# Miniprotein binders against q9f7q9, part 22

Target 1, 364 residues: q9f7q9
Amino acid sequence: MSKKIYIGAMTGTSHDAIDISFLSIGTKIHLEYFHSIKFPKSLRLKVKKLIENNESSLSDLGTINKEIGFLFSKSINEAIGFSKIKKSSIECVAISGQTIRHEINKRFPFSMQIGDPNIVAKETGLLVVSDFRNMHIALGGEGAPLVPEFHNQLFYKARNPRIILNIGGISNYSFVKNRNDIWGTDVGPGNAILDAYCSDFLQIPFDKNGAIAAKGKVDHIELGRLLQNNFFKRKCPKSTGKELFNIKILSKKFLKKKAEDILCTLVEFSAKSIINSIHKNGHNNCDIVICGGGAHNKYLVKRISEMASNDIVLSSDLGHDVFAIESMAFAWMGYKRVSNEALIVQTSSKNVKGLLGSITKSKL

## First folded at step 11 (miniprotein)

Design s36
Fold by ESMFold2-Fast, scan of step 11:
Structure s36 (fold): chain B 364 residues (1-364), chain A 81 residues (1-81)
Amino acid sequence: as target 1 above (364 residues)
Amino acid sequence: MGDKSIKVTFETDDKKTLFEIYWEVWELAEEMGYEVIVIIDGNELVVYVEAPSEEEAEKFAKELEEIAKKLGAKVEVKVEE
């Protein structure tokens, strides 16, 4: 076919999957096809150990980097096969990689995603775009969130300022008011600690609709302690990751409480982090559009709504799958990179423009 | 995918319903430990199920049919050999 296709492949969210979006870009952005497949549990556990432990062997890191590369390759090839989209119409695949570290507030800031793009390029035969975060950091940015400019493309509406709130493992939001002004920030935890508690202590993947949390009571002492984290004192735009927001930040005493109370407190922690960030930045008078896996935690959405002064809708209410938006953003960023079109990077001073993403290809 | 595959297709004009089915499918698959592929294409959501046995895959497909009925979507099940 003559229509150019850009693929985005992403790991993460509240379910263990590789999400793959196929985008066409012309007069408007169109999601042609969405594909989601299981992230293998054994590999997920290896990744979890890399994220939660301060030290790991270089051999293990190298091996897991290759395993993630093969997982992306298999997932992308499978998606292409099921899509019936002609491979010749595909311009590139942009991969998120799997983030294992993200450390910005230090002398030498860095972000580390694994998933060898050389394996992906070789196994798919496609041009691969990867490593968006380290160029963002090199240009003076925080390396995250990467989605604000894409959110502006999808959700800008004249004279209707809105917040696009993505509740993944980490929560972030974009403030969409002016088409040419790009602004977004990480706010703190989303589902990461909730899901880790469910997996580690309850042997379930997550709290369906927040039903367990809804039965509990907030531990205000633990909540107060958690909200004192130095990350919340930093000026926006800022970024964070699961290396900071994981099960290890919880006190041993708190972990002895009943599951309902623990999950209730963790929902409150996420909700208050989100609303406090919005208020601190002066954005509390805007409608909130929720996307990401957390959109399906009805109790979390309820708590955010109770704390917010404005209307809340899900991105699905606006015709966009809550899970597809992040992988669509990677597809769009791949498009920008192969088109040699700069993305806007927010810095501590002036926004700058830069080419984000490294290109890898295995053949002419 | 292996020898024990079932294809379940959901169809609805309400995109919110497809997104809710997507969530329910992933939740069920994670709880059961099944391998699934979930596709959204226009007004259809397609699930390919790989399970340890054809019996387990059929049981999973039946639970997906109940999800469709609950949410008001049309559902079709095909055994892929």
Scores: ipSAE 0.373, ipTM 0.762, lowest interface PAE 2.4, mean pLDDT 86

Design s37
Fold by ESMFold2-Fast, scan of step 11:
Structure s37 (fold): chain B 364 residues (1-364), chain A 81 residues (1-81)
Amino acid sequence: as target 1 above (364 residues)
Amino acid sequence: MGDKSIKVTFETDDKKTLFEIYWEVWELAEEMGYTVIVIIDGNELVVYVEAPSEEEAEKFAKELEEIAKKLGAKVEVKVEE
């Protein structure tokens, strides 16, 4: 018989794409196949409005939930077809869903991902694992980041403590020192505000290599104001989202500046948020491994490197795909759930173990 | 994808090069407004291009060939229906 395969499907933060990883898991974790397909622009616009608006129609929410479910289903089925992997070897598909809300600093914390797993189970005929974040929250966790334990599996190196820095729309990092010590936190903005500014004001999707930002000068008054956000005052581990870090946090006066100066300031905001978090948590003097779409912003990476005291490498320098890691993490979490193996959940007091993810299947 | 697509296959033993190609492909596709599927399978990155016309798809494939040449990867173009 062939290897058992676990699929992870997620909405990419670095591109308008659905990223799908096919993992085999044995003595080593192997990425057997990676597939990325364009997220339809019309549907992405609906999602963006849902995220940015305080109020949304329940009917719109229900409809978009079904549309995202069909998008995942179509993308997964196409990926399986292209992969030539036998469907009988696939144990499950784990889906990230599309996050529209993540609200933790409140009496009844919650996280909301859409993409109906019933549609995915019916259309693919596979066992589906979904909704990893709400059990994480129920157990006392922040619901995010989910990747620290997976980062430990990929990047642990005896006697070499590492920071695994994921620069997505939001930046998060994992501190990897011992295999059994799982620790990670969101740190603040990654590329979300940078990309929103480029899209909304410059009619480009992003600042390639940070070339525009590199020509500018930091606005230290706006930077200081942005760094006073209450999120940065919260104790780690903590989580955040694009609901907080978006274009609306920028002052009207700052938006009148040259594009080069605005982007330069936003790069500095992301870089300083990252390094300040590492310093505040006492994780100085550790090697930094960068992954996520922000790794491609050479100017951002340069600024992080200039502020850091230690060596910086990209995850690709270590043989791991920069864009695949998050979808691989979902595949691995699906594997853990169907194997009935607990994941470690960080809380404000102590780490606990829990089964993360809900199982949906349409047939015996 | 539709009944006619252009398949472009990049091959390199250097994973860093493969991911630089991945980024360049997505950037170009977004700039041009084209629909693409990007696949990574071992040492190969495969792009399926769906464009408004066969001529536009061929132009996109040529741009992808230039990316491969610039980054030092092997490239093969194949028309698929």
Scores: ipSAE 0.473, ipTM 0.805, lowest interface PAE 1.9, mean pLDDT 86

Design s38
Fold by ESMFold2-Fast, scan of step 11:
Structure s38 (fold): chain B 364 residues (1-364), chain A 81 residues (1-81)
Amino acid sequence: as target 1 above (364 residues)
Amino acid sequence: MGDKSIKVTFETDDKKTLFEIYWEVWELAEEMGYSVIVIIDGNELVVYVEAPSEEEAEKFAKELEEIAKKLGAKVEVKVEE
């Protein structure tokens, strides 16, 4: 009689939050409840250090893994308490973990998320699904983006091909043309370098509406250098992360420029990365639906629109929160895993099907 | 933990307006350094925030009321002890 609920919990890449979606799934996907809680600044700084420095003691790594596990647990339990949803109706919680490293173009590719699912299972009493990326990689995939099949479920419209562009820290897009054709790729930086610059040099979390960037001038020398990165030469589908696209990719000479010029150049870098990828893949004649936190950077959206020949809408114009879609995707992936339903994994040769996610539970 | 808890409820029939309010609330909370919980439930967006003092709580509530007026939403503020 009661609806089965699937929870997705993720670390927001565009704002410092744990985003939690409660989904019911039938003939349609329904967002029953959305909850967001601020990520503690002290823990955020520890995570940022892990990502930027590419080194840590095993003791520090183990400790932060437990701290993130407790953060997920507390956030999930608070969300359940506020939701008025009966705990007995919840089938699972799927957690994104916090990605600290993602390396694909090598002999032994891997993706590393922290946030101990044992802590989450013990503290919530729920069945936990985690570690979606490493099985995706083991099956021959890139480990990212994970959202293309969910985008297909949510945004497919007969005879209206769509690009679903997610502008998180990293930008990725899904090409949605037919319900059976699952295709998506990372394209390059989204907000990661923009937000890191704002935080590190301006002591603000981000450039609201791109207002600072809009006053600046593009440094075409630095832009050209950034666009020559080997990542942009790889064939799609491909993946990347903040281990590549962070403040350290910028030249020391460039960092001496005015903030307006730096941010203007970084907006152009993200916009050109996105549009160049869409054009290179032949997806020019499709509507673009923008989601993720980058959708709120009006100057970035303007620059994308000016470079694109496509019609551009926000996911909010279609009734979906620009920031909620990724946590909804995790809820849906949790549903697929506990239902023993395979997800489509894109590989370099052919798509394969696989069960993504590891199950942890503390009680029978 | 927190000195004063504030509960702010925004209501609108326009779902897109709730999404805009959500983003404005997060920006303001980050600027002020406050811990915040944001909930979307139907036509309501509910914010719980811990403020360090009564003066800061009142200031934050006033800023949230201005956001609501600008975006055309109804707003209700409650300070909890």
Scores: ipSAE 0.372, ipTM 0.754, lowest interface PAE 2.6, mean pLDDT 86

Design s39
Fold by ESMFold2-Fast, scan of step 11:
Structure s39 (fold): chain B 364 residues (1-364), chain A 81 residues (1-81)
Amino acid sequence: as target 1 above (364 residues)
Amino acid sequence: MGDKSIKVTFETDDKKTLFEIYWEVWELAEEMGYDVLVIIDGNELVVYVEAPSEEEAEKFAKELEEIAKKLGAKVEVKVEE
């Protein structure tokens, strides 16, 4: 009997990396190999400009779409080479693509991920699964978050309801109570604005452990203004992206304050967005498992803990880390797609089932 | 090109420790502006680093050894071709 392998490749929202997980799936899900490679700085800057600007050249979009496709291809081929896993045992690779837009609260909702799957299929010779979000939207869903069903697979425990809180660039959580009841929502910003401020104004990639933020004071006027955003008035389940939660949301007056106060305020903004969402949804009596790059911002975790009435633990304390979990989720969704098994899509009326992901292959 | 490649292998039976090392490595690489490849395979975490010189590569490897010492993992450094 040969072991079947499913690959998930994703661009991290919490760090500048491409994370690649190799899964075997049977009675239990096993992570066979994990590979993480740095996202090239020059290409990262091009992507950042696409995300932050209202207008971009179609030629630039087309070119960057191809560059991301080659980056995925190179990273996947390198991972296969290092893993020493036989290529013939690989059933598919599922790719996240790089999200540049996510606009749901409108007549014609859409989500845009770049990274040409045709390049990935041709360069790897593998069956590629991509574009999970647009079918989710077509079926009446929000296109995000996609992880709640996978969180249910990993974290369900009988008689122990849990919140699985992912603090990426955007924060989202899954409510895990029953195996057959899938529920999750985006809650607001995670690290996106914090990291953008550090990069743009301080010339550092992020605030390590939240050490700078910990020295500052909250600007309650700016915090109050930020929390009035229309996104927070929408009912869950809902989704958002970095096109909304980026540096441009901040007032010019606020940006004149000292760095410690700005970062302190942005930590408070993320923490309050998370806790307010949990309370609004009636989930304040459940344990919280924190994952995502934000789990390593000790000051942010401290502020969440101080605001929460819940018991809090990190996913790493349970033997799982978000850097693997998100790419594992894509591998698992690829497995579901090639197995012709439906995923659960949350809608405004009720959950429906659908086949998520587009298949691309370069050969028979 | 002048780049020197160094391979650093961390070994521990504590998976939580491997993920803490993974995070510390990425933070350090971002702070220094270095390209790094990190793999986790079983109870090992392997780091490949490309640095502008042998001296810079050795300095980065030394900082990785300090991370291993702090977190209680076994560490082995090799110069790779």
Scores: ipSAE 0.405, ipTM 0.792, lowest interface PAE 2.9, mean pLDDT 86

Design s4
Fold by ESMFold2-Fast, scan of step 11:
Order: sequence, then structure tokens, then C-alpha cells
Structure s4 (fold): chain B 364 residues (1-364), chain A 81 residues (1-81)
Amino acid sequence: as target 1 above (364 residues)
Amino acid sequence: MGDKSIKVTFETDDKKTLREIYWEVWELAEEMGYDVIVIIDGNELVVYVEAPSEEEAEKFAKELEEIAKKLGAKVEVKVEE
């Protein structure tokens, strides 16, 4: 009755799903309910083409934007129905949208998420919060990662510095040392290239537990070429996306190698990118808490552990479901926006505070 | 477009086991090409599956029961008409 619920809805990074978290917020943040629903294959393929191709028709983009809006709406309404949570207790739904482009290192930086919030507001009847990234950019930020402040809420402990490593399609981490010092960065590829290779060349969604990769051998020539990408030369905090880290980055010669060697090399690429970033930033000798879908890839986790000077902990070992943390972060950001509470935005010069997210509602 | 649905409930107080079940369910659903809804409710993980037929939904549920047996979780299956 008195309990207020905040919903976060996110497109999944490790499986083709819409992940939905229902949070209550009081003395502690509580995950009241988690719901995951499959992303339709036909729509997923349309999205994949938008991400991988440099050009698309404006008509196609507008149509897919509406289709994703309806997908979020349907998923949210189904989740509410299954949850048995009273709709009247829901304060807002925060949606991630589907990122199509993220281009920061240019004169007019931008980030583009699709999924029309007007459709979501109309179909659910809820207050919708969307478009967190473009205000972050307008305030001088990178637009990503958005999770560092939420990670501080969940994982901060006095005198116990931690790295919170999220392995999605793109890997990012938060350095959690002080409550008021918000710091995070994208580091490079996570599962995006691995999963794309599996889907496109092996007709499987992913390499379960990294079992195929574990049988292979690293192609050190291709690995060296991949690690020379200009993104890795940029100073942190920085951001990136699947428009850069996708199968097109791989050489044609490399793609002729056996699947075990290709996947082994791609695991090494992700692991090296992660550990090199941590070392370059001087964040050695503190625990690494792994979350996101990549936490399920046992071979990737093993390779990270072998390269790291850090102890590795899974977020599930700390009482948090590895698959729920990102959708929980969106629910929490929705709560902050509805509460008119500013979030901290990292910039190239200093951190600033701002209200992140656009509000859409169809009724009073 | 599925006409039959089935509900499978897993129960465990071990977050590691819950994570393993969540992943196994999604992998199996993707391999089979079935639509699923996965719900976390306290110490329970609930799977709703929509399949082209009741027979295929029951086959999927049987595979989920084997996952539960392998990982040491309690499992209950209910047909939703």
C-alpha cells in the first residue's frame, strides 16, 4: 500500500531478451520482482542491421522505433500482470531503449536509442523515463556507462575498494572506492563479437561456458591487430558501442580459421582489453566483482582471473543476481529522475550534477 | 505462434544455483526456438513456455526438470491451458 515501486526495462546484452526489474527503495534497495521476456527474432535481425550498417532509410528507422516501443509496452504490461503488483503502486518505468549508434569522439557527439516512449506511456498508462544518455552527453559526459553511481549504492564499503565489472556486449567497469567519487569507463568488447560469430557462423546463440573457446589456441597476430584499435589509445573515462565492436572488425583471413581458435582469440581480446584498462588506470590490487551475462562464460572468467592481479568475485556471491543489475540500475535512475534528484556526470574536466532522463506521460 | 503454455517452478536458496538455472533455461529456449518468460520471485525461478503444441511444451518442461535434477533444485511443473 505504502510501498512505491520503480520499474526498469532493458534490452538484454547476453541473451535476446527484455529484462525488467521492479525495485522498492527505502533504507535499502530491494529487488521485488524480476521478469525476462524474449526479444522477437525478426525484430532482433532488423536491429542488428541498423547497428552494423552505416546507412539506413529514415522510414525504416522510424518504423523500427515504433516496433521497439510496442515491444517494451507489451513486455512491461506482461511483467506487471505476472508480478501481481498493484499498478497504482508503480511510480514510473525507466526504459533503456535499444542503442543504434553511440558516437562521442566528434564535433557533435550523440547517442541514439530507439523505442518510442510515447508508445510506452500510452500503452502502459505509466510515467515513462527515457533518454538518459543524451543529457549525460549535453552536460559534458560520455553518455556511458550510466551504472557507476548505482554500483556505489550497491557495492560501496568503507576502506574496501572494488571494481564492478559489467560484461555485456560491451564491457565497462566502475571503480568504487569513495561514496562521492563516481568513476566508470567502457573498456572495449565483452560478448558482442563472440555471440555474433556464434550466431552467424555456427548457428548457435553463444559459446556455452566458453567450452568451444577453451579447446582453441590464440591467434596472436590477429589479437595484436585488434588491440591496436584507436579506441584503446583514448583516455578514460570513455565509451563505445557495437557500431565499432562487431564481426566486421575481424580480418577475412582470421575468419577462415577453425571455430575453436577464433573463439579462443575473441575471449583473449575481451579479457586483455579489460585487464589492460584496469592496469593502465592504476586500479590494481582490489577485488573485481563480475556482473552481466559474461559472468556465465566460465572460460572468459578464468582468463580474466589468470591475467588479473586481483581477486575475482561474482556479484551473485554477494547476494545480487548477475543478470538483474543493469535493469535494476535503470529502475533506480527512474527513481532519481521522478524524485528530482541529480545524478553525477563524469566529464573530461570535473564531475557535474544533472537530471538525467526525459519524462513522458499520456495522462495526469 | 504458440497455443499451449506450461509453467515450471524452480526453488533454491542458493543464488549461484539460481544463476545457473537462469542461463540453462535461456540457452535451451534459444536452441529450441521457443518463446519463454522467466521470472525471479524470491528464492523461486518460474518459467512460462509457449510452444506450437502441448507435446512440445511438455518436452521442453521435461528438459527443464533434468536441469533442476542436475543442479540440485526443487522443480514443479504445471500445465496452463
Scores: ipSAE 0.380, ipTM 0.778, lowest interface PAE 2.3, mean pLDDT 86

Design s40
Fold by ESMFold2-Fast, scan of step 11:
Structure s40 (fold): chain B 364 residues (1-364), chain A 81 residues (1-81)
Amino acid sequence: as target 1 above (364 residues)
Amino acid sequence: MGDKSIKVTFETDDKKTLFEIYWEVWELAEEMGYDVYVIIDGNELVVYVEAPSEEEAEKFAKELEEIAKKLGAKVEVKVEE
């Protein structure tokens, strides 16, 4: 019998790439192939303008939606070609889309990902699963985080509760205690503001290993101001996005400081947001597994370790590439959707079950 | 003349080292303005890059070899038409 393959394709928040995972699912989940393609700089700048600006042309939005669809299509087709995996063995591709808005704390909450699934279905010839977040919201959830149930599948360990801390552009964590129960929350900023500062002011993509931040000093006045944001007062589980945590949240006075001090303060902001959330939720005595791009920021990991009383390991120490986990989660969610199996949705009151994701196909 | 494809294969038993190589490669590609394609397969990380000339391809290949030496991984470089 041939192995059935499920593809997950996503845009990273802590690195500018399209990450593509190919999963087979049997007695165990196997990562058969991983492919990463750089997100074109010109298109990244267009997306950044959509995220940071209050006003945007509907024509620009429509055009960029199609451009992202073609980017996913090209990336997926190239990945299939390099993988030498037979196209006939592929059951679906699940796409994250590119999030440009995530607005939950309002009467009509919504989340907006762009990347036209019709383009992806036509160009790849595959069944496409997309738009996981809006059904999550419709069922009473906040649209994020989507990864806690997948984290339970990968990281559950009997009689050893774990925190799976994903440091993307936004930090989130899953509390993994029971195999068939989920709990997860967004925490606040991860690398989004750090990387935006590096790109906008230093002409570098990120602070490698946190080396620049490590030479600086914390601005406790700015840190205190940033930590007073109303998001941190909200009860978990909760969600957020780059429309809140971006360069514009920083004061003009703070931006005049030297780069080392700015980056040091932003590392402290992310680390304190993470640890304060863990403590507030009573999870301070659990092992922490770190994944996402922030796992490579050695200074950030050091600051988290210094504030925590927990044992800390990287997901790579457990055999799972820190960059692959999120795209693997999308592949797995695609598998659940085409199998007509419900996912668990966290709400403000209690968990519910629902079918997440919209199916698009161009042919029989 | 014309674009030259570079294929670089890194091999290590240490998954953490493979992750560190991935990060170094992404930074180098960003600095040079090149699009990079990365494949992770077991103990190997394979990088594909298109360079505008054979001279630039050779320079990039040397930088990638230095990354491998620094991090203790085996490396094989092939320049393709």
Scores: ipSAE 0.000, ipTM 0.421, lowest interface PAE 11.7, mean pLDDT 84

Design s41
Fold by ESMFold2-Fast, scan of step 11:
Structure s41 (fold): chain B 364 residues (1-364), chain A 81 residues (1-81)
Amino acid sequence: as target 1 above (364 residues)
Amino acid sequence: MGDKSIKVTFETDDKKTLFEIYWEVWELAEEMGYDVRVIIDGNELVVYVEAPSEEEAEKFAKELEEIAKKLGAKVEVKVEE
């Protein structure tokens, strides 16, 4: 019989791209093919305005939802076309959507991803799995992070508990101790504020290797203010998003400082958020495996290493693609959904099991 | 006449090197203002880029060859019409 393929398609936070992973799943999970394509700058700016503004036109929201749906469709179809994989072997595509809001600490918690799955199903002809976060929330979860169970699949090692630290726009980590149990939490900012500052004030996409930040000095007053945010007072597991951690969190006085000092302070903010969370949760004696786009920021990784009492490696040192893990996780979650296999959802009381993801297909 | 496209293939048995190339390629494309497609298939990383002229395509290809030399990967450049 032919090998079954599951596709995960995700918007990147560390570079402007759509990341697409093709997985085969049997006795072992195997990444068959990885494809990354530029996210159009004009559309990225529209998304940025939706994320940063408190008020948005419903008409603009509806329009951009369709545009993102077409972007996913085009990217998926092109990836399939470039691959040696027969379309008939593809069981589903799971899409992350583009998150524009994530609001959990309120009476009616919600998470909002755009990218119309109806457009994706119609344009690709594939079964689409989407909207993993709102069922997670409905079952009593935080809607994020979704990757801890997948991290258990890749990184579990008997008698060696590990932290899998994903540094995306938001940083999150999974505590991998038992194969049959999961634990994960968002910890705070990753690259989101760093990259926004670079784009908005320096007209560069990011600080390569943290070279600009490395020349600066930490503003300990602003750092102290930032670390007092109410998010850091919440108990884990918890979640957050770019709605909270964006350029508008910074004080006007701080923004008058030299770029080197601003970026140095923001690196320290991310690094201290990460290490403080690990220590507060009692995970300070576990190995740390770093993945996500933040792994490329050598100065950030250096600062995390200097603050940590843990042994630190990159996921690439363990043979796993630093940038593919999250899109692979979506492919795997799509596989679980179409197989009618429950995922574990962390709640405020106890873990529960549930089917995550909505299925859309155009015909048949 | 259509735009000139180039295909650059990097090959290495070291996955960590492929991930470093992936990042360097995306950074270079952003600096030069070019839209790029990056593919990882086994031990190969393939880059596709469309440039408005043959001269600009050649310049980008040379920068990618320098990345390969710096990181110790094999590289092959093909110009596609």
Scores: ipSAE 0.633, ipTM 0.868, lowest interface PAE 1.3, mean pLDDT 87

Design s42
Fold by ESMFold2-Fast, scan of step 11:
Structure s42 (fold): chain B 364 residues (1-364), chain A 81 residues (1-81)
Amino acid sequence: as target 1 above (364 residues)
Amino acid sequence: MGDKSIKVTFETDDKKTLFEIYWEVWELAEEMGYDVIVTIDGNELVVYVEAPSEEEAEKFAKELEEIAKKLGAKVEVKVEE
């Protein structure tokens, strides 16, 4: 018998791409193949407009939902073709969808991902798993984070509690201590403000390796002001996004400083937010495993290391791709859903177990 | 009439090097404004460049060869019509 393959497909956060991971799952989780393709610019602009508007027509929503469904379908079929993996060995594809709304602090909380799974099932001929976040919310969770249990599967080690720190646009971490208890939280900014400053003011996409930031000096007045944000006073687990951590939080006076000093200060802001959160939660003596796009900002990683009392390694030091972990998590969650195995959902009171994800298939 | 593309294959036994190549490739593609497909299969990372002109695709491939040289990976370039 050939080994069973589970596919996870997601929109990338570190670059405008669709990331697709092919996993085999046995005693160990193996990344058999990884495929990444750019998100088409024209469709990306439609999605951005949909996200930025408080009101959109239902017709536009329905149309873009279908367009994203075809984009996932084409990307998945292309990945399968390039992989040379036999389609008959594929058990399912789990899709993240494209998030356009996430509203938790209200009477009827919801999360909205688009990308019609019916199109994906029809076009690929595969069993599709989708819509993990709304069942998470229905069970009393916040719809996020979804990755802590997967982090437990990859990084759990007996008698070695670990922090799995993901540095995306927003930084978040999972606390991995026990196989039976899952915990994760957002901690503050990652690369979002850094990249926005580079794009808006320097006409470059990002500060490669933090080279510009490394030449500057910290503005301790602005840093102190930024660290007083009410988000940092909230108890964990908590969530945040680019709606809070964007260029608009910066003072007009600070934006008049030289680019090196601005970027140096923003790196310090991200690094201190991360370390302060770890300390506040009492995780001072836990090893830190860094993953996500921010792992490649060498200056940021250096500053985190200098502030930390913890031992720090990259996820690549442990044999796992820093860029692929999120799409691997979706593949693994698809595996759990088709196996009828419950996932752990964090709630405001206690963790519960539930089946996450909706199954769609076009054929028997 | 098919699209002109270039396929660049990186090979290394060091997984950390492969991961570094992945990020360098995406960063370069974003800086230059080129559309790419990046794949990883075992010890190989493959970049497929879709460009409107062969000249621009070849220019990007040369930059990718420099990444391989810098990081100590083997590289092979193939032009596909």
Scores: ipSAE 0.639, ipTM 0.869, lowest interface PAE 1.3, mean pLDDT 86

Design s43
Fold by ESMFold2-Fast, scan of step 11:
Structure s43 (fold): chain B 364 residues (1-364), chain A 81 residues (1-81)
Amino acid sequence: as target 1 above (364 residues)
Amino acid sequence: MGDKSIKVTFETDDKKTLFEIYWEVWELAEEMGYDVIVNIDGNELVVYVEAPSEEEAEKFAKELEEIAKKLGAKVEVKVEE
């Protein structure tokens, strides 16, 4: 009998791809295979419109939900085909879906991911686990970040507390101190506004190594305005998304400045948001392990390092691919769900345990 | 995967080098507007170039060979039917 395999499939925030991790889980977690496939530009533009617009057609929403479901299905089937892994050894596929809304600071908090799991279950023939965030919210959590418990599994070291900083479109970090308890929070923007500016104004996908930003100067007036956002006044743990941190947060006057100055200011905004959050939470003097796509923005990493009193390393320096960790986390959460093992849900009062994820299957 | 796809395989025992190649591949693909499939299996990173012509795929493969040379990884290029 071969090892049991758990698949995690997620849409990347730092690059336009579907990232797929194949995990075996025993005494250690092993990444057996990693696969990444381009997210089609036409579909990405439809998703961007759903995220940025306050009003959307329900018919468009329904249609795009099915299109994303087929994209996940095709990507997963192709990944399985390219792998040397027998389909019969696969226990489940956990999908992130594509987040289009995440609204927590309101009477009826919710998070909305699209990508129809019924399509995925039918097209792959696999048991699908989806919708981790809404049960997390129902149990009193923020719906995000979901990775802190997985970070504990991967990065815990006795007597050596660590910060695991994920710089995606949104930045979040986990404080890894206790093997059997979690702490994590979103901190603010990561790459989302940087990449949106590059795409919308410069016709490039991102600022390679932060080379453009490095040539500019910080607009301290705009930076001060951005840092006054009410999100930064909220107590941790907290969550946010691209519906708040997108190009529309920027002033019209600021957008008339040189590209170098705009990108320099946006790097400073992300870096200062990160370091201010760490300091405000009292997590000074802990090593910072950086992962996510922002780890490759050398200027951003340099600015974080210059502001931090902490030692900084990349997750790749510890043997873990900066892009794979998020999809691995989904594979691991799928494993927990099909094993009927509860995940820890961080709340404003007392942490609780719950079964996160909805199961869909097309066959017995 | 198409009839004229180019397969590029990078091999290294250094995981950090493999992850750096992964990033460079995605950056290059986005700059050039090419569709790629990238996978990591053990000590190998494999890139499949989905290009409309063999000429464009060959040009992209040459750029990937330069990345491997710069980062000290072994590289093999094959036309995959």
Scores: ipSAE 0.360, ipTM 0.752, lowest interface PAE 3.0, mean pLDDT 86

